# Designs tried in a protein design chat: VH-VL binders against q9umr5. Part 159

Target 1, 268 residues: q9umr5
Amino acid sequence: SYKPVIVVHGLFDSSYSFRHLLEYINETHPGTVVTVLDLFDGRESLRPLWEQVQGFREAVVPIMAKAPQGVHLICYSQGGLVCRALLSVMDDHNVDSFISLSSPQMGQYGDTDYLKWLFPTSMRSNLYRICYSPWGQEFSICNYWHDPHHDDLYLNASSFLALINGERDHPNATVWRKNFLRVGHLVLIGGPDDGVITPWQSSFFGFYDANETVLEMEEQLVYLRDSFGLKTLLARGAIVRCPMAGISHTAWHSNRTLYETCIEPWLS
Key: E = the ipSAE of ESMFold2; O = the ipSAE of OpenDDE; V2 = 0.75 times the mean of E and O plus 0.25 times the DockQ between their complexes.

## First folded at step 8 (VH-VL)

Design i67 (framework fv_nofazinlimab; at its last look DockQ between E and O 0.78; V2 from the best seeds 0.77)
Fold by OpenDDE, look of step 10:
Structure i67 (fold): chain C 268 residues (1-268), chain A 122 residues (1-122), chain B 112 residues (1-112)
Amino acid sequence: as target 1 above (268 residues)
Amino acid sequence: QVQLVQSGAEVKKPGSSVKVSCKASGGTFSSYAISWVRQAPGQGLEYLGYIIPIFGTANYNEKFKGRVTITADKSTSTAYMELSSLRSEDTAVYYCARVDYDEYGSYGMDVWGQGTMVTVSS
Amino acid sequence: DVVMTQSPLSLPVTLGQPASISCRSSQSLVYSDGNTYLNWFQQRPGQSPRRLIYKVSDRDSGVPDRFSGSGSGTDFTLKISRVEAEDVGVYYCMQGTHWPYTFGQGTKLEIK
């Protein structure tokens, strides 16, 4: 039998968005038990990410317990960060494939049309003022806001991304790294036509430097220092990168070609 | 100069709801967070919650058990605080306050509204 | 929740004399960015609160220099070097480091 699949949604999202994905999985892997977690939907997805991690942890623990052979995680957009944190804090998870579906794994610094209502152009450059404060860090968006022009503030004020990345020292860094490394495969999915994740390379742990030049995963300090295990995972062949063009952010979970190419191979 | 102007005094029956408004002027509404604080007669200050208008969702003090709803209309630069299931203990002056963010990370409630007296009585 | 404890709660002062108000927090107010989000507010009779001090010791514009804030971690103090008649009111400390943000009980400053 196929391993259970757990799906975690993104920002302002709900389980309904994954109806096509469920169909694809059912067709190609009949009998697979797929659970789309219906937690922190809609505006509730703006709750602090650590709160979400705790909630999702409570939901996945029973599922994992009933699946001694392991489970697969498909985590979309903001959900990808939740899942990475989840795998970092769980010392007994049994995740075989962690599929990060267009997730801002290295953070967000965008002002795309999709996010204009939230991140107007005039505000992108100034959002650090709000986000890198106690007030801002109570919102999920700020938990992974990564302003390349205010790195010091990011490193010191980010209460989520900087921590799970091991960019700021904390007492759980070693343990979290160990836990995360329990994953069988890390499947990173994203693409240049996403239109939301900015830069889109963030889905592959690429990100801006101080000049807004996009650097690849291997050029990032978190990789070079192996702060949470990326270098180790890559070395053992556990990282899969699956870029795909022509897919908008809201279509990653509903594209058949994407599913067959980037998701399906890792559901066995 | 930024100013916050609140709606007028309210007298309400127990079990009803009250909605207080706070209109900001003299600045960019989206650049602020709007906090709500109340003060019962002769008592101290209590933080209810706050909203960052561009996010559209507020952060609430759980003490109020979901009775408080804070919203914002960016088009009118107005924040709202609604308190439902009113009880006598909710009698207080309700304040809105701006949380300002400067270039140096200075944060705080530097501008306050004039306050709105809400009286809950049978 | 973080408990803010002020002392004294009542502070009678002679005009021209100094005043000091203590505020203690139940846990450190140092945020991850290194800042301490401790504020002092003044509320004159019949008026809205007015922020005097932010981040422990930074004085708001228009606040007389006779007001000063100090402290670190969990222990903070507001001082008035020379109390004036206009200083009558209630003073509150507030922490903005840990949600939910909380105020001290208030200290009522009166003229003897």
Scores: ipSAE 0.880, ipTM 0.947, lowest interface PAE 0.6, mean pLDDT 94
Fold by ESMFold2-Fast, scan of step 8:
Formats: C-alpha cells, sequence, structure tokens
Structure i67 (fold): chain C 268 residues (1-268), chain A 122 residues (1-122), chain B 112 residues (1-112)
C-alpha cells in the first residue's frame, strides 16, 4: 500500500504528458493511486500563479484528507513553483516527498529554444519592461521572470516568486516557512541539457549574479538567511539533489533511467 | 510615432458576435500590451481586457469573461477583440490602446485607436 | 474591484482661471515596486482619450506644463493652472495597480 501521488504539470502542458511516468510508477509501485491534476492546461497555464495555487489547492485537499499516512507530490517545470507555494499556504498538508522536476526555483532568465518558439525574436533583455508591471504580473511567466540585470525590479515587482522565496518581506512569511518545513523530503531534479530552464541550476536554487555567473544554493541570501527553510531542511538531511545530464526539458517525465535514479527511491 | 488604426463601424443584431480589429504601425508590436476599453453612450470608460502578443493569450475582466475574446496576429501587427452574445447594452465605442513600453517600464495606455462604434439593435 | 470616485463631475471654469479635479480610490494604489499606477486622461468632444499624466505626476510628451498631477495613496488631484479653450472635454482618472483596472466616472470641464 503506497502513498498516493499527485502530479502537477508545467507551462503549456496537460495531464496527457505524464503517461510514461504513470507507467513507470505502476511497474515499480503497483496499486499506487496517481492523480494527475487536469487544471490550468495549455494556455490556461499562463494564468497568474497565485490563481493556479488556489485552484490546485482545492483539488489536493480531498486527496490529502483521504491519505492520513501522507502523499507525494511530483511537480514539473512551472508546476514546481505552484507546489512550492501550495506547501507554504496549506496549514495542514501531509506531503512526504516533494519531487521537483526541472523547475525554475530561483526564476528564469533566458530565451532558450522553447522560449524562442514563443518569442519570434529574442526578448530576454527586454521582458523586464512589461513583466515588472501590474500588466505583466497577471501572467505566470512574469511571476518567475528573474532578470539578474534588474534584480531591484524583480525584488520589488514580482508578485509571486520573490515573495515565496522570502526575497521580499510578506506578512505571511513566518507561517509560510513553518508550513513548508513540514515536508518530509525536497527532491530537486534538473540538468545541464534541459535547454529551457535558464540557468539550469535554478532547479537546484542556484542563479545568476549581475555578471551572469551562477552562484549555487549555499551562496544565495535566501539560503543563508534561511528565508523559507532551505538551510533548516538541508541540516535535517531532507534535501535530495539529483542532477542528470542528457535530458531535454520535455523528457524529464518520460525517461526511465531518470525515474529509477531520482524519483522511484522517494515513492513509498 | 506608434499609431493604432481600428476597423469601421458595425451594426449587429442581438445574439450575434462582432470582431473589431486594431492594426499597429511603428514600434515593436510583440513587446507591449494592447488594451481594449469601451464607452457606452453617455457613460464612462470600461476596461474589457488586454493581450501581450508575445505570450499569445489575454487577460479578461470577469464581467466579460466567456463573451470576450482578444487575439493578436504578430505577422500583421493586428489585435482583435471579439464580443459574442450581443445585447443592446453592448452598444458602445470600442477602443484599442497600447500600454507604454520604455526603459522605465509600463504605466498605462499612451496611444489610442480612433474607436469603433458598435450598435446592437433589432 | 477598486472604485475610483471623481469630484466634481461637472466643472464650469472661466478662461484663464485654474481648475482642479479630485480622484479618490477605494484602496491604496501603491504597487509593491513603490510606484503608484494612477493615470489621467483627457477626452475632447468626438475624440479618443489621450493620456496626460502617468505615475501620479509624470507628464506625457507634448502635454503642456499647465497640467500637473499630485497625490498619494488614495487621494489624487489633476490641476490646470490656466484653462484654455482647447481644454474643454471630459477628464478621467484610472488606476492600473489592481486588476481589473478601473476608471473614475469622468469630470466634464466646460467654459462658462
Amino acid sequence: as target 1 above (268 residues)
Amino acid sequence: QVQLVQSGAEVKKPGSSVKVSCKASGGTFSSYAISWVRQAPGQGLEYLGYIIPIFGTANYNEKFKGRVTITADKSTSTAYMELSSLRSEDTAVYYCARVDYDEYGSYGMDVWGQGTMVTVSS
Amino acid sequence: DVVMTQSPLSLPVTLGQPASISCRSSQSLVYSDGNTYLNWFQQRPGQSPRRLIYKVSDRDSGVPDRFSGSGSGTDFTLKISRVEAEDVGVYYCMQGTHWPYTFGQGTKLEIK
């Protein structure tokens, strides 16, 4: 009898993308109840992240209530940020393993092949102009756009990521930290060949400084100040880092070796 | 330098739909938001929604959600506003307007189209 | 939704005299970035609205310095130091801080 698994998809995605993941789970943990949340699909994934958090919260409450021994979360790409906020705003979550599949935990700054498909020409240096405004903050992409050359604008205007990371003060920060710290394991997955998440180390709480040099998690003020509990979780032995080369952004949920190495051990 | 040119006046029957166009010239169309605002005869301004073309989707005022659809064609630098299930109270001048986009940020609508009168009558 | 209340709604003014329009919001318009997204628009008879002021007090290019904006938090004012004939029209305040964005009812400025 395995704990139920809840799956949250990413940007321009849907529940359909996880068919291989469900096959892997069924093979290694037969009988596991897996719920892939079918909310904010396709273009609806561009809705503000706080709106998505509210919708996903309503969906996960009854699942968690029926599983007193706990649940596991598998959250892909942008979905990892939704799950970050979900764990902070829920006073009563019973999540054991939070498995983050290539999610931009410190934000996104880059026009990779995926973003270039959306943007006919590179907009990397100019997105700050619209993103750090009330107009831009009504779109999920802008909620975690983190321009290292305009970090002051990010810190002041981000209505989501800067708040959930404790990079800007919020009245609920202490409660959010307490709630997040209830998680059993924070499993971080990502890699250099992702091709979308930029920098790829964002999946491990690393990020660019003003010169676009990547500073790892332990050098971030968020970690050093323990703003939402990363330092406490690491000291507890609750953070798992599972980098893997050779995996593109759309393949994290459909690679068997990745599943066996980074996901399977954390499903109980 | 940036100009917005809207399509001509429309007369529609109740229950039908209307689609108004807004063509931009000058500037970088994909880089700014295009807002849609209406003004009923004798009334003030009401914000319907806006689109940021590079994201390919729009944000709608809840009052119109389900009836209004805003789209953009980046290749022709044209935004569209479609309003369905028309009623007589939808009679108004519909404006498109660009949200400014400079080195300091985006603050409000700085360039407006000429307006399109939509009359809903049986 | 944020309610924007203008006063007066009708403003008859003698040419060359000053005019003042007040705008009050039902909640603070200060965004997290410290900016206040309060705009003022002028609509001359038969024309599209034209933005005069953004960020409470910044004038758009080409707007005469006779127009000035001031205020903070929830209370804002548009002033015209010396009204000219071309200033006839309806003036609207608009907030862009909280979605959905909302306008005041409009103030009709007329020469008496």
Scores: ipSAE 0.753, ipTM 0.892, lowest interface PAE 1.3, mean pLDDT 91
Fold by ESMFold2, look of step 10:
Structure i67 (fold): chain C 268 residues (1-268), chain A 122 residues (1-122), chain B 112 residues (1-112)
Amino acid sequence: as target 1 above (268 residues)
Amino acid sequence: QVQLVQSGAEVKKPGSSVKVSCKASGGTFSSYAISWVRQAPGQGLEYLGYIIPIFGTANYNEKFKGRVTITADKSTSTAYMELSSLRSEDTAVYYCARVDYDEYGSYGMDVWGQGTMVTVSS
Amino acid sequence: DVVMTQSPLSLPVTLGQPASISCRSSQSLVYSDGNTYLNWFQQRPGQSPRRLIYKVSDRDSGVPDRFSGSGSGTDFTLKISRVEAEDVGVYYCMQGTHWPYTFGQGTKLEIK
């Protein structure tokens, strides 16, 4: 009776990371078909995000086709950006709940203590130099790197985030907005103790201005211009914001209280 | 001033592998792109792949079908290129080269190593 | 892969005379940031390649002003206004817009 659930993992991730989430769904919603997509695992998660979107699209099409009454998406970290792009590029998606689990929806501007081997020092002020070039854009981290101090470079060079946010004009902007707006609910999950997503409010479409002051979703130009449908969704009552303190980045999919509070109600 | 110094010439048998090193000096290593390009005797240049050491992974030319592995050691400022399943047409000079950047971005390979001759013969 | 085609492949030139090398790409080299990642390299006999020109027309530091680059989209040209003896070598164009990045076949410049 329950709609199938599709799970999309994040950076340096694999399907094993979601074993506890699967247990919670099975206990609360027995009989739910849950598919954790096993693509772009580990180091392959650094491949360009448009390449990942294409691969995940191919995987979700048959699942959605077999579930004409709809599916739910649970998309973690970098995976939330993949899923948002999927909702935009798929004319034929039937997603009811899009559950964005601590995803950098407005981008990333920060070193990560969790991934110190990737960012061994405070390098955030310098990454724009390589990220906003063809060499850098071949890596997923650079596809959503958002340096608030180099907005002109971001807007011109971002091959992914500036496009799916509608911050740079492209021929598919109207169609992508229309497709995204077909989602039933957008469930935004994150919190101040995440430790990786920077600013953590990126998970709620907030982000830094040039002074590194966080502007909330309703203060962002992409919201005010309704460039990909956020204002329309909010006015429709389709956006759910579920912040929770005390959860580190790797624990979002293994916290029972978070599941029961923020995820379970949307898995109809 | 940045310099790239490569390891010495190698003579290898078909089917074996070779690992060429490229040590950077006089600059920041971890956020540059380090490229690998080869040139067969009397022939043109071919791009193998590149690494941005801070990301710890490389972007490869698919033509080499997983035979090329590019790595970096940030602690020694050294990049490596390993080519496996060697064949005679892999005989070439192998260059490392740095992609420059400035305040406005990255544009191309401004500093080249001296080259490493790899000869594949039985 | 983007194919880079140079013409001519062999260029004998008289000292003090101009030289012109063309480079054509199979796709536009304009990147989303508005830059065109078209580079020119010189390889003197027995040496590593040296970058001369980047972004179509920007001369690298230390490159004489007799070298100039021009072009747009898919058609590019390197010009040497007055060839000198030190200019002997092979010249390559390279595109850095579309992975995998590719070189032209090379143009061997010789003094006749």
Scores: ipSAE 0.669, ipTM 0.862, lowest interface PAE 1.6, mean pLDDT 90
ESMFold2 (binder alone), look of step 10: mean pLDDT 90; pTM 0.924

Design i68 (framework fv_nofazinlimab)
Fold by ESMFold2-Fast, scan of step 8:
Structure i68 (fold): chain C 268 residues (1-268), chain A 122 residues (1-122), chain B 112 residues (1-112)
Amino acid sequence: as target 1 above (268 residues)
Amino acid sequence: QVQLVQSGAEVKKPGSSVKVSCKASGGTFSSYAISWVRQAPGQGLEYLGYIIPIFGTANYNEKFKGRVTITADKSTSTAYMELSSLRSEDTAVYYCARVDYDELGSYGMDVWGQGTMVTVSS
Amino acid sequence: DVVMTQSPLSLPVTLGQPASISCRSSQSLVYSDGNTYLNWFQQRPGQSPRRLIYKVSDRDSGVPDRFSGSGSGTDFTLKISRVEAEDVGVYYCMQGTHWPYTFGQGTKLEIK
């Protein structure tokens, strides 16, 4: 029998987005118990990420308790950040594969060809003024807004991403690292045609420097310092990178070739 | 120079709802947030919530969550606060205020509307 | 929720004399960026509140220099060096560090 799969959706999203993903899983791994968490749907997805982490934690605890062989997580877009924090705050999780579908793991900075009403070009350079404040940090988008031209403000004001990435100190950092390292596989998926996640390499722990040149994961201080275990996981052979061109942001959960290539192999 | 002008006084029955408007003039509407604060007669100030128009949604004080809805219309530069299931305890002057962000971050409520008296009477 | 406690609640003061209002928070108001989001508001009778001070000690434009704010962590003070007739009203401290944002009970300043 297959391990249960827990699915966490993204921004302005709900369980309905995963209809095709569930069909693919049923076809290739019949009998898999798939739970798509119906929490923080639609506008509620803008709630602070720490609030979402608490809610999703309460929902996943009984699922993990009933699956002694372990579970898999499939976490889409913003949901990938929720899952990152879940794996760090839960000292008893039994996650085998953590599958991150086009999630801004190092943050978001920039305009998109999609959802321009959320990330307009005219606001990109000024969004840091809103986000790096106590009231801005009460919205999920600001929790992972990472302006490379104001990295000092990001490091000091981010209440979420800078902490879970170990970019700013936290009393629980050692425990969070130990907990995250319990994961069996970290499967990173993303691609250049996403059109929403900017830079798209954020899905692979790459990000802009101050000149907006993308530096890959191995060049990041969080990797070099092994702040939450990326270097350790890579050394164990536990990080899988699966980039794919030609897939837009809303298609990662509904592309059969993507599923067969990047997701199916990790659903033991 | 930004100004906020609110709608006129309202008298409502218990159980009904009220919708107060706050029209902004001057500056770029989407470049600032709008907060809502109330003051019962002879009492202090209480924060209801605020909206960041570019995100399309608002953050609410848990005390009012489920009863208060804050919206914004960029085309008319107007923010709205709707409070439902009104009780006599909701009798208060309701204020809107601008939350401007500058290069050092958001400093809070520097420009206030004139206030809207909402009376809930049986 | 962070509780903001003001003292005194009633402040009779002689014209031209100094006045001082205290504000204490139940938690530290220092945000992770090193800033303390403590504000002071003045409400004259029948008027909307007016912000006087933000970030503990910064005066808003147009606020007379006889108003000054000070403090750190959980203990804050608003001082008026020489009270004038137009200063009559209620003064509120407010914290903007922890959601939900909260106000003190208010201090009524009266001439006499």
Scores: ipSAE 0.467, ipTM 0.775, lowest interface PAE 2.8, mean pLDDT 89

Design i69 (framework fv_nofazinlimab)
Fold by ESMFold2-Fast, scan of step 8:
Structure i69 (fold): chain C 268 residues (1-268), chain A 122 residues (1-122), chain B 112 residues (1-112)
Amino acid sequence: as target 1 above (268 residues)
Amino acid sequence: QVQLVQSGAEVKKPGSSVKVSCKASGGTFSSYAISWVRQAPGQGLEYLGYIIPIFGTANYNEKFKGRVTITADKSTSTAYMELSSLRSEDTAVYYCARVDYDEFSSYGMDVWGQGTMVTVSS
Amino acid sequence: DVVMTQSPLSLPVTLGQPASISCRSSQSLVYSDGNTYLNWFQQRPGQSPRRLIYKVSDRDSGVPDRFSGSGSGTDFTLKISRVEAEDVGVYYCMQGTHWPYTFGQGTKLEIK
């Protein structure tokens, strides 16, 4: 009776991270068919995001086809960007709830202890040199690196995020917007103690201006221009914001209170 | 003043593997990528793949995917290229080269190693 | 894969005379940032390749001004205004815009 749930993991992650989430769903919605996709696991999560979108698309098509009543997506961290693109490129998706679990929807700009082995010295100010090149754009992290001090380079060089956010023109933009607007609910989850997603408000479509002051979603040009449908969704009552303090980046999928407050209500 | 120094010539039998090293000196190892390119005797250049040490991951030309592995050890500033299931057609000089990240973007391979001759024969 | 085609493949030239090498790509090399990642390399006999030109026309440090690159989109040229004896070798164009990165066949420059 419950709609199937498809789970998309994050950077350096795999399906094994979601065991607690599966237990919570089974307790509150027994009989729910949950598919955690085992694609682009571990180091493969560094593959270009458009490559990941294609692979995940192939995996979700048969699941959606078998569920005419619709499906729910739970997409963690980087996986939330994969799901953003899936909803835009699929002309016929039947997603009801898209649950974005601490995902950098407006991009990432910051060093973190969680990714310290990847960033052995502070690279925040200099990562744009690597990321905004053809070589750098072959790595997923660079596809959503958004340096607010080099916004012109981000707009011109980003092969993924600037395009799906409608920050740079694309021939498919109108179709992508139409497809994205088919979603029933956009559930945004994140919080100030995440420690990885920087700024944490990126999970709610907020982001830094050139002075590193965070501007919230309603002040973003992508919202004001309704580039991919955020303003339309908000007017429709389809956007849910669920911020929660006290949760670190690797704990979003294993916190019971978070699940009961932010996820459970959207799993029909 | 970055310099790349490669390991010495190798003679291998068909079906074996070879691992070539490329040690960097000068500059900061994490500030650039290392590419691997080969050249068969009397023939042109062929791109194998590259590694960006700060990401700890590599990208491979599909022609070699499954046979080539590129790794880096930041503590010794050394990159490695390992090629398995060797055939006579793999006989070539193998080069490492730096991809430097300048002010606005990466501009490609500006410093090259001296090359390592790998001969595959019975 | 992007195919890079060089012409001529053999270039005999008289010392002091100009030389020109053409390189054509099977698709545009303009990246989304507006830059064109077309490089030219020189390989002297028994030596490693050396980059001469990057981004179509930018000359590497220490490269003599007699070398120049030009072109756009899919059509590129390397020119040597006054060939010197040390210029003998094979010249390769290489694109870094589309993965996998690819080289032309090489042009062997020889003195007549």
Scores: ipSAE 0.409, ipTM 0.753, lowest interface PAE 3.4, mean pLDDT 89

Design i7 (framework fv_nofazinlimab)
Fold by ESMFold2-Fast, scan of step 8:
Structure i7 (fold): chain C 268 residues (1-268), chain A 122 residues (1-122), chain B 112 residues (1-112)
Amino acid sequence: as target 1 above (268 residues)
Amino acid sequence: QVQLVQSGAEVKKPGSSVKVSCKASGGTFSRYAISWVRQAPGQGLEYLGYIIPIFGTANYNEKFKGRVTITADKSTSTAYMELSSLRSEDTAVYYCARVDYDEFGSYGMDVWGQGTMVTVSS
Amino acid sequence: DVVMTQSPLSLPVTLGQPASISCRSSQSLVYSDGNTYLNWFQQRPGQSPRRLIYKVSDRDSGVPDRFSGSGSGTDFTLKISRVEAEDVGVYYCMQGTHWPYTFGQGTKLEIK
């Protein structure tokens, strides 16, 4: 039978958003046990990412224990960062495919229509004042806010992203890298028409430099230093890049062509 | 410029709830956070929690989690603190205070409301 | 929770003389951004607290220069170079580095 699939949702999201994804999986891989984790829904998705990692960890342990041949993760948007940390903190995970659906893996920096809903009076240039304060890091959005014009503040204040990316030293870094490298496949999905994730290349470990020029994954220090294993995974043939144009942020989990092209091949 | 005006004194029975308002005037409401602090008669200050209206998120001191709820209405520039399951030990003056995160170097409660006395007595 | 300990708790002082209040934290108050979020508040009788000092040593607007803050790590001091009659009240230190934010017990400054 097929390996179980665990789905982790994004910001202001819930399990309901994945109805179409579940239908697609049932059609192509009938009998697959799919668990959409119903934790940190709606406004609770704003809780600190380390708190969310702990809660999701407690939920995935029994699922992984029942599946000795492995599991797959499908992690959407902010959920992709939760899954990044899960793979690092779990000494015993048995994840085969980690499928990241348009997740800001190197962080977020941009003004979008969705961000204007959350931040009606703040500009992207000023969010660092909120996010890099002591109380700002108590909110998930700020845990992956990556202002390329205040990189010193990001490196010193980010309690989550800078640590899991190995951009700042941490006592557990060696163990986190070892754990992350246990993953079978890292499937990265995203595209230029997303409209929320900025830069969209963040979903592929690309990001802005100080001039807001995007540098791709292979030019990032975290890749070059192999801080958490990206260079090792790429050399192993374990990284899959699946960009697709024409897909908006809320449509990654409900587009059949995207599913057939980028997700279906990795659900064994 | 920014001024915080709180609702009037309340007398409540044990087991009931109280909802204190804090109306802001001047400045842009969503560009700062609102903290709630209390002070029992003749005693020190205790931090309850805060809300960031722009995020719509509140964070609470563990001591009060499950009993305190902090909300904000951006259309009226008003923050609210609701405390349930009241005990005599909750008798205190409750203050709201602004955290102006957009002001360079201003990290914590530079403008305070006048305070609201909440007395819990049967 | 971070415990903030003030001394003295009662501070009688002669008008025009200096006054000093100590505040110690159970943990370092240096945040990951390099800043130390240690604040000092004054509460005059019957009034709301008023912030005097933030980030250890920065004075709030309108606060007289006779008030100064100093310190680092876990040890902090509020100094009044020459006490005036209007300085009567309770002074609180407060840390904003570690959640939940916590206050010292307060120091009551009285004129002799």
Scores: ipSAE 0.014, ipTM 0.522, lowest interface PAE 7.0, mean pLDDT 88

Design i70 (framework fv_nofazinlimab)
Fold by ESMFold2-Fast, scan of step 8:
Structure i70 (fold): chain C 268 residues (1-268), chain A 122 residues (1-122), chain B 112 residues (1-112)
Amino acid sequence: as target 1 above (268 residues)
Amino acid sequence: QVQLVQSGAEVKKPGSSVKVSCKASGGTFSSYAISWVRQAPGQGLEYLGYIIPIFGTANYNEKFKGRVTITADKSTSTAYMELSSLRSEDTAVYYCARVDYDEFDSYGMDVWGQGTMVTVSS
Amino acid sequence: DVVMTQSPLSLPVTLGQPASISCRSSQSLVYSDGNTYLNWFQQRPGQSPRRLIYKVSDRDSGVPDRFSGSGSGTDFTLKISRVEAEDVGVYYCMQGTHWPYTFGQGTKLEIK
């Protein structure tokens, strides 16, 4: 009766991280078939995002085929970007609710421990030199690095985010937009106390301008140009924004109040 | 400062496998990648693949995919290159070399090991 | 794969005279970040390769000023302004723009 739920994890994560989420779903929607995809776990989450998209695509196809009434996606952190691309490249997806759980939808521009593991002496101000090189684009985290002070380099060098956001031209852009618009609901979740996603408004398609002032989704060129369908989805009433304070990055999938407020209503 | 020291020469039979080691000293092992390059006697250089030791992530030249495996042990600061199903044309000197990811402008191999001669003969 | 072609393959040079090696790529080596990842390596007899030049024209630490790199797109040159006895060896160009990374066939520099 309930549509199946597919869960896509984030950077340095695995299916085990979602045990509390599974408990919540079982309590409120008993009988829901939940599949947490055990691909690109741990260090493999650093693989280029297009490689991850291909692998997750192969895993979700048979699940979607078995669920003619549709499926829901819950995609955490970096996983939200994988799901963005999945919805664009799949011309036959049947996703009802795409629940983006604290994902850097407009990119990341902040110092994190993850970057220090790869680039010990780097700072966010100079990471563009590594990330926008051929070497850097081999790492998932660099695929969505968005330096607002070097937007020209981001637009030219980003092999993933600039393309799926329609910020740089691509031959498949029209088809990707058509496919993405098949989604029933785009549920955006995030908050100011995340501590990792910088700016946190990236989870809601907001981002820094060149002065590091955050501009919200409706002020972004990708929205104004309707590059991949955000303006159309908003006009359709299909975008849900659910910000919540007091939640750190690793707690989004294990907070009961967050689940009841932002996730549960969209798991028909 | 950074020095790479490789294991000694090997003589192998066709169809067997060989595992060459590359031990790093100086600098932080986690702050660079290790590339593997080979050179057949009297021939040029050929790129095999690389590993990023901090994460265990490896990438291979398609020509060698399925036969080459590159691994790293962070506790001993040592990278390994294993090549299986050896043929006579695999006879070469195998080199490891460093790629420093903190050098924004430098993606090439700036520090090399001394090389390991692998001879495949019957 | 990107093919790297060097010329000449054999380069006899008199001590103190200049030497020049050309390298051509089958595709442009300009990456989307605007940089060109072309490197030059020297291999002296019985030794491991040593990188001399990266990003077309930048010299590695410890490399003498007499070595210089130039070029753009698909055509590149390594120049030695005054050849010294220690320069004998094989020189390789290498591209790091397109995976898999590839080398030229090498140029043997000999004193004659």
Scores: ipSAE 0.024, ipTM 0.593, lowest interface PAE 7.7, mean pLDDT 89

